# Ledger of designs, part 4: VH-VL binders against Protein FAM180B (FAM180B)

Target 1, 160 residues: Protein FAM180B (FAM180B), of Homo sapiens (Human) (q6p0a1)
Amino acid sequence: TQPHAGQPMDSTSVGGGLQEPEAPEVMFELLWAGLELDVMGQLHIQDEELASTHPGRRLRLLLQHHVPSDLEGTEQWLQQLQDLRKGPPLSTWDFEHLLLTGLSCVYRLHAASEAEERGRWAQVFALLAQETLWDLCKGFCPQDRPPSLGSWASILDPFP

## First folded at step 20 (VH-VL; from u3 with heavy chain K65Q, light chain H96R)

Design w3
Fold by OpenDDE, look of step 20:
Structure w3 (fold): chain C 160 residues (1-160), chain A 121 residues (1-121), chain B 110 residues (1-110)
Amino acid sequence: as target 1 above (160 residues)
Amino acid sequence: QVQLVESGGGVVQPGRSLRLSCAASGFTFSKYAMYWVRQAPGKGLEWVAVIWYDGSNKYYADSVQGRFTISRDNSKNTLYLQMNSLRTEDTAVYYCARHSYPSDTYAFDIWGQGTLVTVSS
Amino acid sequence: QSALTQPASVSGSPGQSITISCTGTSSDIGKRKYVSWYQQHPGKAPKLMIYDVSNRPSGVSNRFSGSKSGNTASLTISGLQSEDEADYYCQSYTGRNTYVFGGGTKLTVL
């Protein structure tokens, strides 16, 4: 009995509801209202009413289907970002995805009960932050070098 | 058939330790967060501890924090509860419960039959 | 965390409809849709009867229904039968992977 290879969910069908990014102010309000990690490692909007709004629904879909739910998925996304480093600036969508993934890492870092897990999430977060800076610096930074996180990287080092 | 079976309950003195086990069958154990819930004799249900599907995160009720340790072995389809420094108020039937999935459903859909822990001097 | 408030007992005759209330706060029942109900017969494990306020798991009788208004959830059992005699517990998600239970309601079928 051949294991039914789960058909790759056609990324095209989920694309219809993820229209243009919401205004940054709206996204900020949604994030400010609070997120939480569930027992499966997924981020959720805490306020159900807010989550039921159009922007809330969009964010919910992003958090559920695009933000990685585990470390491995996050590392894969990080690798993709690194591969894109020499290319043009990220699309607005990809940049949003990067930011939400970074945010997810912060929640996971905070929630982690084991020091090893905290360390891993901290490392991934630091690398995502570097990718963020790299993207923002494209075309502006000398020698195509992003600004160093400097002392901030030391704060994220779980093993000083 | 989906099933949870608790074991390891018994009578112990205050200050002693006990380890409970919960054997899972009939489902992919590693895909589910697991809970311990207890019920003192003639009392209501109380959440005790949770462990994530991969064991990466653990949370405890304040009443057991620092005394109890939840763990799992996904290769053995088994959930554990190490109970240290037991108190008389820890006397209860201890249930293992599966958290429901998908993530938009937050309930305990499968329960074991429970195992009785009696802490008595 | 303070337990959700349930009546200690409810009674009804066979064929009647009864309702059990579960009152929480704006931080639990009022905030989220994650309210569940469990039936527990004497000496048995709890059984999930309702999840997400009003949804029934497979195999649960359509006589069981759930609703929510404000900070109060309700379990209604229609066409009461002798086998419905049990303890009923509400549960609400409180965030941060934690849950709160109601104190339980003993249902007696007269």
Scores: ipSAE 0.367, ipTM 0.777, lowest interface PAE 1.6, mean pLDDT 87
Fold by ESMFold2, fold request of step 22:
Structure w3 (fold): chain C 160 residues (1-160), chain A 121 residues (1-121), chain B 110 residues (1-110)
Amino acid sequence: as target 1 above (160 residues)
Amino acid sequence: QVQLVESGGGVVQPGRSLRLSCAASGFTFSKYAMYWVRQAPGKGLEWVAVIWYDGSNKYYADSVQGRFTISRDNSKNTLYLQMNSLRTEDTAVYYCARHSYPSDTYAFDIWGQGTLVTVSS
Amino acid sequence: QSALTQPASVSGSPGQSITISCTGTSSDIGKRKYVSWYQQHPGKAPKLMIYDVSNRPSGVSNRFSGSKSGNTASLTISGLQSEDEADYYCQSYTGRNTYVFGGGTKLTVL
């Protein structure tokens, strides 16, 4: 008749998966199917059948609500990540968010038509990659020699 | 508050060109995809063209492909339709329309009043 | 090339409910959630009444409702009023940045 009194409804169980990362192979399949920007600049899964699955709907909601879609929002998130450098490694949720934000930067870099805008997206992407290296190295890299994007810059953007 | 206002319609001869404008106000124009939709006298609605929020992509109905060009100037909050090689079957009221939110609804939530284009000899 | 099929006209008396149908293919309607309905009064621009099959924009009366069954979408107007007399168009997004309208239905309130 009545629900059990005092049992909290865990918001993590609502929606089925936003705070619970998908298995890496499921995420790879979604990303392999490809993303695209829509008419209003929102990233979505190209394959409509995959987009309708539970993992596809989860990815869509993450991209729409939790991953910044413009430079200002991405720069704000980057600053927050930099403020967290000294703390423990990011949760799997926050790390997934970091990686999806980096992926979003790549798509927006590719879509940008103006050289200055491309340069700003590339710069923000490089800094996000640096934060990823910092997080992966927590506990493993010498703290007097923090990881540097410099060695990766020539790989990601070889100078013509 | 949110408003779209078309202009530039008129009477032209077949084979000539005409440029329509649509002035937008009351919303952030550069965040929205924009559309042209036309309605021939006594007939139904026909989609003509779409331009993406940033102007990067443009798509057209088969009936106007290669003759019409949609464009936008986000600094002036203005949508355009360049209509070349006009034919008598292009005679219609031309509406500009805004893509609805969220972006995956694919509907037109704001429309202008329309501007009449008449192509006749 | 494809078009959505609507009846040319429907009529009803004040207070009745009426339904306008919109039939397409599985690609246009059956497998798609992107079905919208527009109301157009004489000499006026169309107004969005329903999107995503059944959702109402802010400011649209709850007398208007939408549904879909198979390849047919439906607009239902309950409690019919004289101001509902207008032309009604369905529209779908068929994918790949292509849009199609129905031919329109004239609603007459008797």
Scores: ipSAE 0.285, ipTM 0.678, lowest interface PAE 3.1, mean pLDDT 82
Fold by ESMFold2, look of step 20:
Structure w3 (fold): chain C 160 residues (1-160), chain A 121 residues (1-121), chain B 110 residues (1-110)
Amino acid sequence: as target 1 above (160 residues)
Amino acid sequence: QVQLVESGGGVVQPGRSLRLSCAASGFTFSKYAMYWVRQAPGKGLEWVAVIWYDGSNKYYADSVQGRFTISRDNSKNTLYLQMNSLRTEDTAVYYCARHSYPSDTYAFDIWGQGTLVTVSS
Amino acid sequence: QSALTQPASVSGSPGQSITISCTGTSSDIGKRKYVSWYQQHPGKAPKLMIYDVSNRPSGVSNRFSGSKSGNTASLTISGLQSEDEADYYCQSYTGRNTYVFGGGTKLTVL
């Protein structure tokens, strides 16, 4: 017969060079209230069924082995990123690592009970955001005028 | 060599206090959650308390809630259990234990040899 | 609150296989993967033998295996040897940082 809608994309190429379709619904569920901090400071996927999917297994590996579990480890990674400012843009892997580390800071910021602890995590998060802007700007920004959140925020204002 | 060594056990009267220590060596102590587990003479294992890797969160079994305090000093690689208002039913060998890796296993992979606490008149 | 139920004792002859059961609730065992087994010889500290229901830490003999069905976890020891004579405890994480042990099973090798 002739189904017009609902045909799986695995039998129809989209012409984008990658034949495997995205799984945004699983990734959205994993990121939306699907994570929690555990007793060792690692982000874990709460639902074992989601954790056993291919995206869930990949995310679990990244969280367990590559996202720092404490402030000192996060600051060390931040320092490494700062040392790479003069080089080429980060690899896909390193950029993904940067974003996941930023996400972990948000979880820790929300979990912190003392204002001093919140302040330390907020500062590290802001610096990671600056490194993200720096990496995205490579090739567009002069090396003697590094980007800042304030500078990029003014570009989004339609009425200067 | 990965090792946990408890100390501070002894004989005390009911109502008194005692502080146990657990010295850790051979691993990065500040990366691991730590536990106290006890075993009364001739009885099974009973979980007592947990402390998160950074000391931020502490949880206790109902039988000791409000009387015992778990703590840690990551600069000295040492875990503590402050035991107040001791009762005869607190008589046990007290073990410290390390959270296993990966962290979502919730098992205890390294144990000390234990320290005996006897509460009697 | 919830207790894990184990038989008080089990026995077997050298070379046989034996199984120790551990029964809890859906929140202790049925819906969670956080089941571990410990071996304890007299006067010694417990030793982790199985974690995550069926995984063996490095250095534990492959004669030890774990499984679960419904609310019951099982530890199986194949090729029973005299050094296997010990007490065995199951343990679960029931959520909200709460941990429960079984009452223990004494294994006797005849």
Scores: ipSAE 0.237, ipTM 0.630, lowest interface PAE 2.8, mean pLDDT 81
Fold by ESMFold2, fold request of step 22:
Structure w3 (fold): chain C 160 residues (1-160), chain A 121 residues (1-121), chain B 110 residues (1-110)
Amino acid sequence: as target 1 above (160 residues)
Amino acid sequence: QVQLVESGGGVVQPGRSLRLSCAASGFTFSKYAMYWVRQAPGKGLEWVAVIWYDGSNKYYADSVQGRFTISRDNSKNTLYLQMNSLRTEDTAVYYCARHSYPSDTYAFDIWGQGTLVTVSS
Amino acid sequence: QSALTQPASVSGSPGQSITISCTGTSSDIGKRKYVSWYQQHPGKAPKLMIYDVSNRPSGVSNRFSGSKSGNTASLTISGLQSEDEADYYCQSYTGRNTYVFGGGTKLTVL
């Protein structure tokens, strides 16, 4: 698939903001270094030196301020994505946001100590993955409908 | 309305145990790391312990390591401090405190009014 | 334990500015942004006045300001008022889930 290019910047602006994604290789290196939950359950980059770089600070800000950190915020974002299904493919910014939100759900699912909370995170993750498939299929898949991922969510938690 | 209320303080002999409680209300307790901080009479503040939001990790000041245990029950919005092998130098007002938000500020934004523990012969 | 160093006392007249210092190591103060200040009146719980070196929580007067230089953080109180008479503590996060307070400074308004 071919996601939208990053949001165009004003011709008078020289600096990139949070809306301009890092190159994929840079993001891969940051995610490969690993994330961890802190004392409050917030995701951050394990390697403090990498976290201090410009790409690391950008990822930290995305995880802290733009990627939801609780179930209600994630469900609100999911509803907005579902409302956008019938529109054009997501911008590269919104698609990066979607993928990071999905990644956050995985970490929170595995950190959750209560089975009910784990099940809720697994369900939200499965729905975010479904939205990812919907967006990737726009203009390509038959009838613009991806296959269902419902049964895959039960692999992560038998009681979602 | 955010509130922390400590209880369980009292007078005990050296070598004995006490358990402190801190009841939380007005916020989502399970989202916050929690702390015990103590203050000996006429002295300054001393950090005692921290427990992570989910109870998974616990850390202690050197002065209490191995004698005190911090715990929490998120279903009851309650923080605990089990104090074993008490010494006269443990005599203090014990405060519970909440980790500030966002998590990378590492400050204590809400405090209880404290409970007095006196360890004397 | 390693502690942050504060003067035992400071004093000032109403309307003046005073500064309370808090000195630690580079890992406590110099390289970290996790410095906080607390005000404590007699018989009351501490109150957070400054976090992240210089940020004020909602409801804290702009007469309170914080800064740091090297391994020393400073709390400045301008326009000193009688209700500012209290004990003041600095606190840092030293890494690895360890927290340290300064010894406290008694502020006397003359």
Scores: ipSAE 0.193, ipTM 0.610, lowest interface PAE 3.1, mean pLDDT 82

Design w3
Fold by OpenDDE, fold request of step 22:
Structure w3 (fold): chain C 160 residues (1-160), chain A 121 residues (1-121), chain B 110 residues (1-110)
Amino acid sequence: as target 1 above (160 residues)
Amino acid sequence: QVQLVESGGGVVQPGRSLRLSCAASGFTFSKYAMYWVRQAPGKGLEWVAVIWYDGSNKYYADSVQGRFTISRDNSKNTLYLQMNSLRTEDTAVYYCARHSYPSDTYAFDIWGQGTLVTVSS
Amino acid sequence: QSALTQPASVSGSPGQSITISCTGTSSDIGKRKYVSWYQQHPGKAPKLMIYDVSNRPSGVSNRFSGSKSGNTASLTISGLQSEDEADYYCQSYTGRNTYVFGGGTKLTVL
């Protein structure tokens, strides 16, 4: 009786459900219910019942595999966004990813116990917010100039 | 073998300071969040402090907030607890405990044998 | 944070099954699956017996099982043995990287 080697869960099947974003109202409901950071820097949905739903599972996967869990990964994503700034508007998926990354930064900023770490997350958050505004202005804002978040955002080095 | 070994316990007077250490071995220390948990004589368990795997975040129980400082040196595989302004109610066996990893398991899977701190006049 | 509520003591005869309850709130046990149980013999460190309500670490006897209903978690020990005599603590994750312990239950094997 050969030990049934547990077939590696085909990583391909997890990918298909992530491509289409949930309705904004559903995502809002999930996020409104609250997230929390664990001791490994992973974001989780607080309500396990919600987390077990199809939208909740999708969000969980996004938070685990697509939303950066550290500052370096977040900065890398920010750089990619900045590189895309002159291009067309972000895809719905990329825009969602941007928003979730921004949200992640807020939680990390709040959780940060050290002033330096807090400052770094605040800086990255501000820059992500600026990228959000930039994307939203594509095709809508005069001369493609997004609103400024303030003089403080322009003084900050994008990579502390 | 995975092991945690506490040290630095002893008898101190109220208002004094003490520093505890916890030496980790047998695992990649830098991948794990670490906790201090204490147990007063004949009492239950009480979490004291937590530090994230990279030291970026620290949290404390209300009972020790502002008096205790948790830290770690990942290069030395060592966890620390600086205890200042010690009180008689801080008398306990202090355990270092490893938070479980890598799954979404939230438990303390490895414990040291503890070190006794006695605060007495 | 108030400790989770456990009975102060439970007793049973060898071969019997006993259950230890752990009652929390909607903010801890009722909210999350992160309930753990620890065994502590006198003068020893706690040992993880159950995690995530019902999972056993490697090397823990299958006589130990865990469950949860509402705000109450339960540890069941079947086929009680003399070596099971110890203090048992439940634990729940409370968010913000913090935990709450139960007051502990002394198990006596008669």
Scores: ipSAE 0.394, ipTM 0.794, lowest interface PAE 1.4, mean pLDDT 88
Fold by OpenDDE, fold request of step 22:
Structure w3 (fold): chain C 160 residues (1-160), chain A 121 residues (1-121), chain B 110 residues (1-110)
Amino acid sequence: as target 1 above (160 residues)
Amino acid sequence: QVQLVESGGGVVQPGRSLRLSCAASGFTFSKYAMYWVRQAPGKGLEWVAVIWYDGSNKYYADSVQGRFTISRDNSKNTLYLQMNSLRTEDTAVYYCARHSYPSDTYAFDIWGQGTLVTVSS
Amino acid sequence: QSALTQPASVSGSPGQSITISCTGTSSDIGKRKYVSWYQQHPGKAPKLMIYDVSNRPSGVSNRFSGSKSGNTASLTISGLQSEDEADYYCQSYTGRNTYVFGGGTKLTVL
């Protein structure tokens, strides 16, 4: 029985409260307080009191339902970001999702005990960083000069 | 019935190697993180190693880091502990234990009967 | 990691109530709800008795209860019975998929 790849939850069914981003300061405080990976690869807020707050609960739901918990899901999200590359700038929600996914990669990279897995997370993280740069460049950078993280990023692109 | 059964314990000399096995039954083994916990004679419990449900991540106690290797074969419902460079202080009953997640709890809910490892000259 | 601090031994008479303390730090017991208690009879594997400070697994007697205040967790056994004579270990999640155990408490039923 294949682990059910979490169906992309139709953004429509997650109640209206998740769509409104929290104040950036609040999100910063939540993230600064620290996350942790459990034995199932799920990210959690370390501070349970913080996690019980309204912003904490929102972040918990994002981490649980929207941030990919495995490499395959992260790669799928990356592909979606690449498909959106030529479109308008990401929504605030999608941008937040991108940042959280990047952060997730950092935790997973650090947690990875095997060199191969660590390398894979590093590659995905670099590619997400490239997508972040691309999004931030939209409307500000010359269209004829796509942003690049440099020649080393090309080595990390498993999907030329 | 949910069950864990350890095997492979015995008497070995210092510096030798031993491999422990833990056979799981009565549950979906591949959905659970697994732990090794040991107990020296007349002493308390000490966690030794953990392996994630899919084997992707492994962690070790400082006391065994670099000497022990935890692994699993989900197709065989079996957990392993390869113990190298054994020391007298590694003498203990070794238990395999199941992590209770995903019940939103962080405990060891299922234990094996344990297998005795004696490291003696 | 330093072990959680438990009394080495406690004793009580049948029908009495006893409490075993488990003292940690703000980084373990004080930080998270993931405190567990295990019962171990001689020559047997540990058995989970309490999880998440105060919850009982199915099949565990309601005579066993758990609580926490600050950095100290407590196991209370009411209506002591001879079969309760065992070693008891507390456990706390310390993050990063690691746990710390208490040193254990020997309970004697007099």
Scores: ipSAE 0.266, ipTM 0.756, lowest interface PAE 1.8, mean pLDDT 87

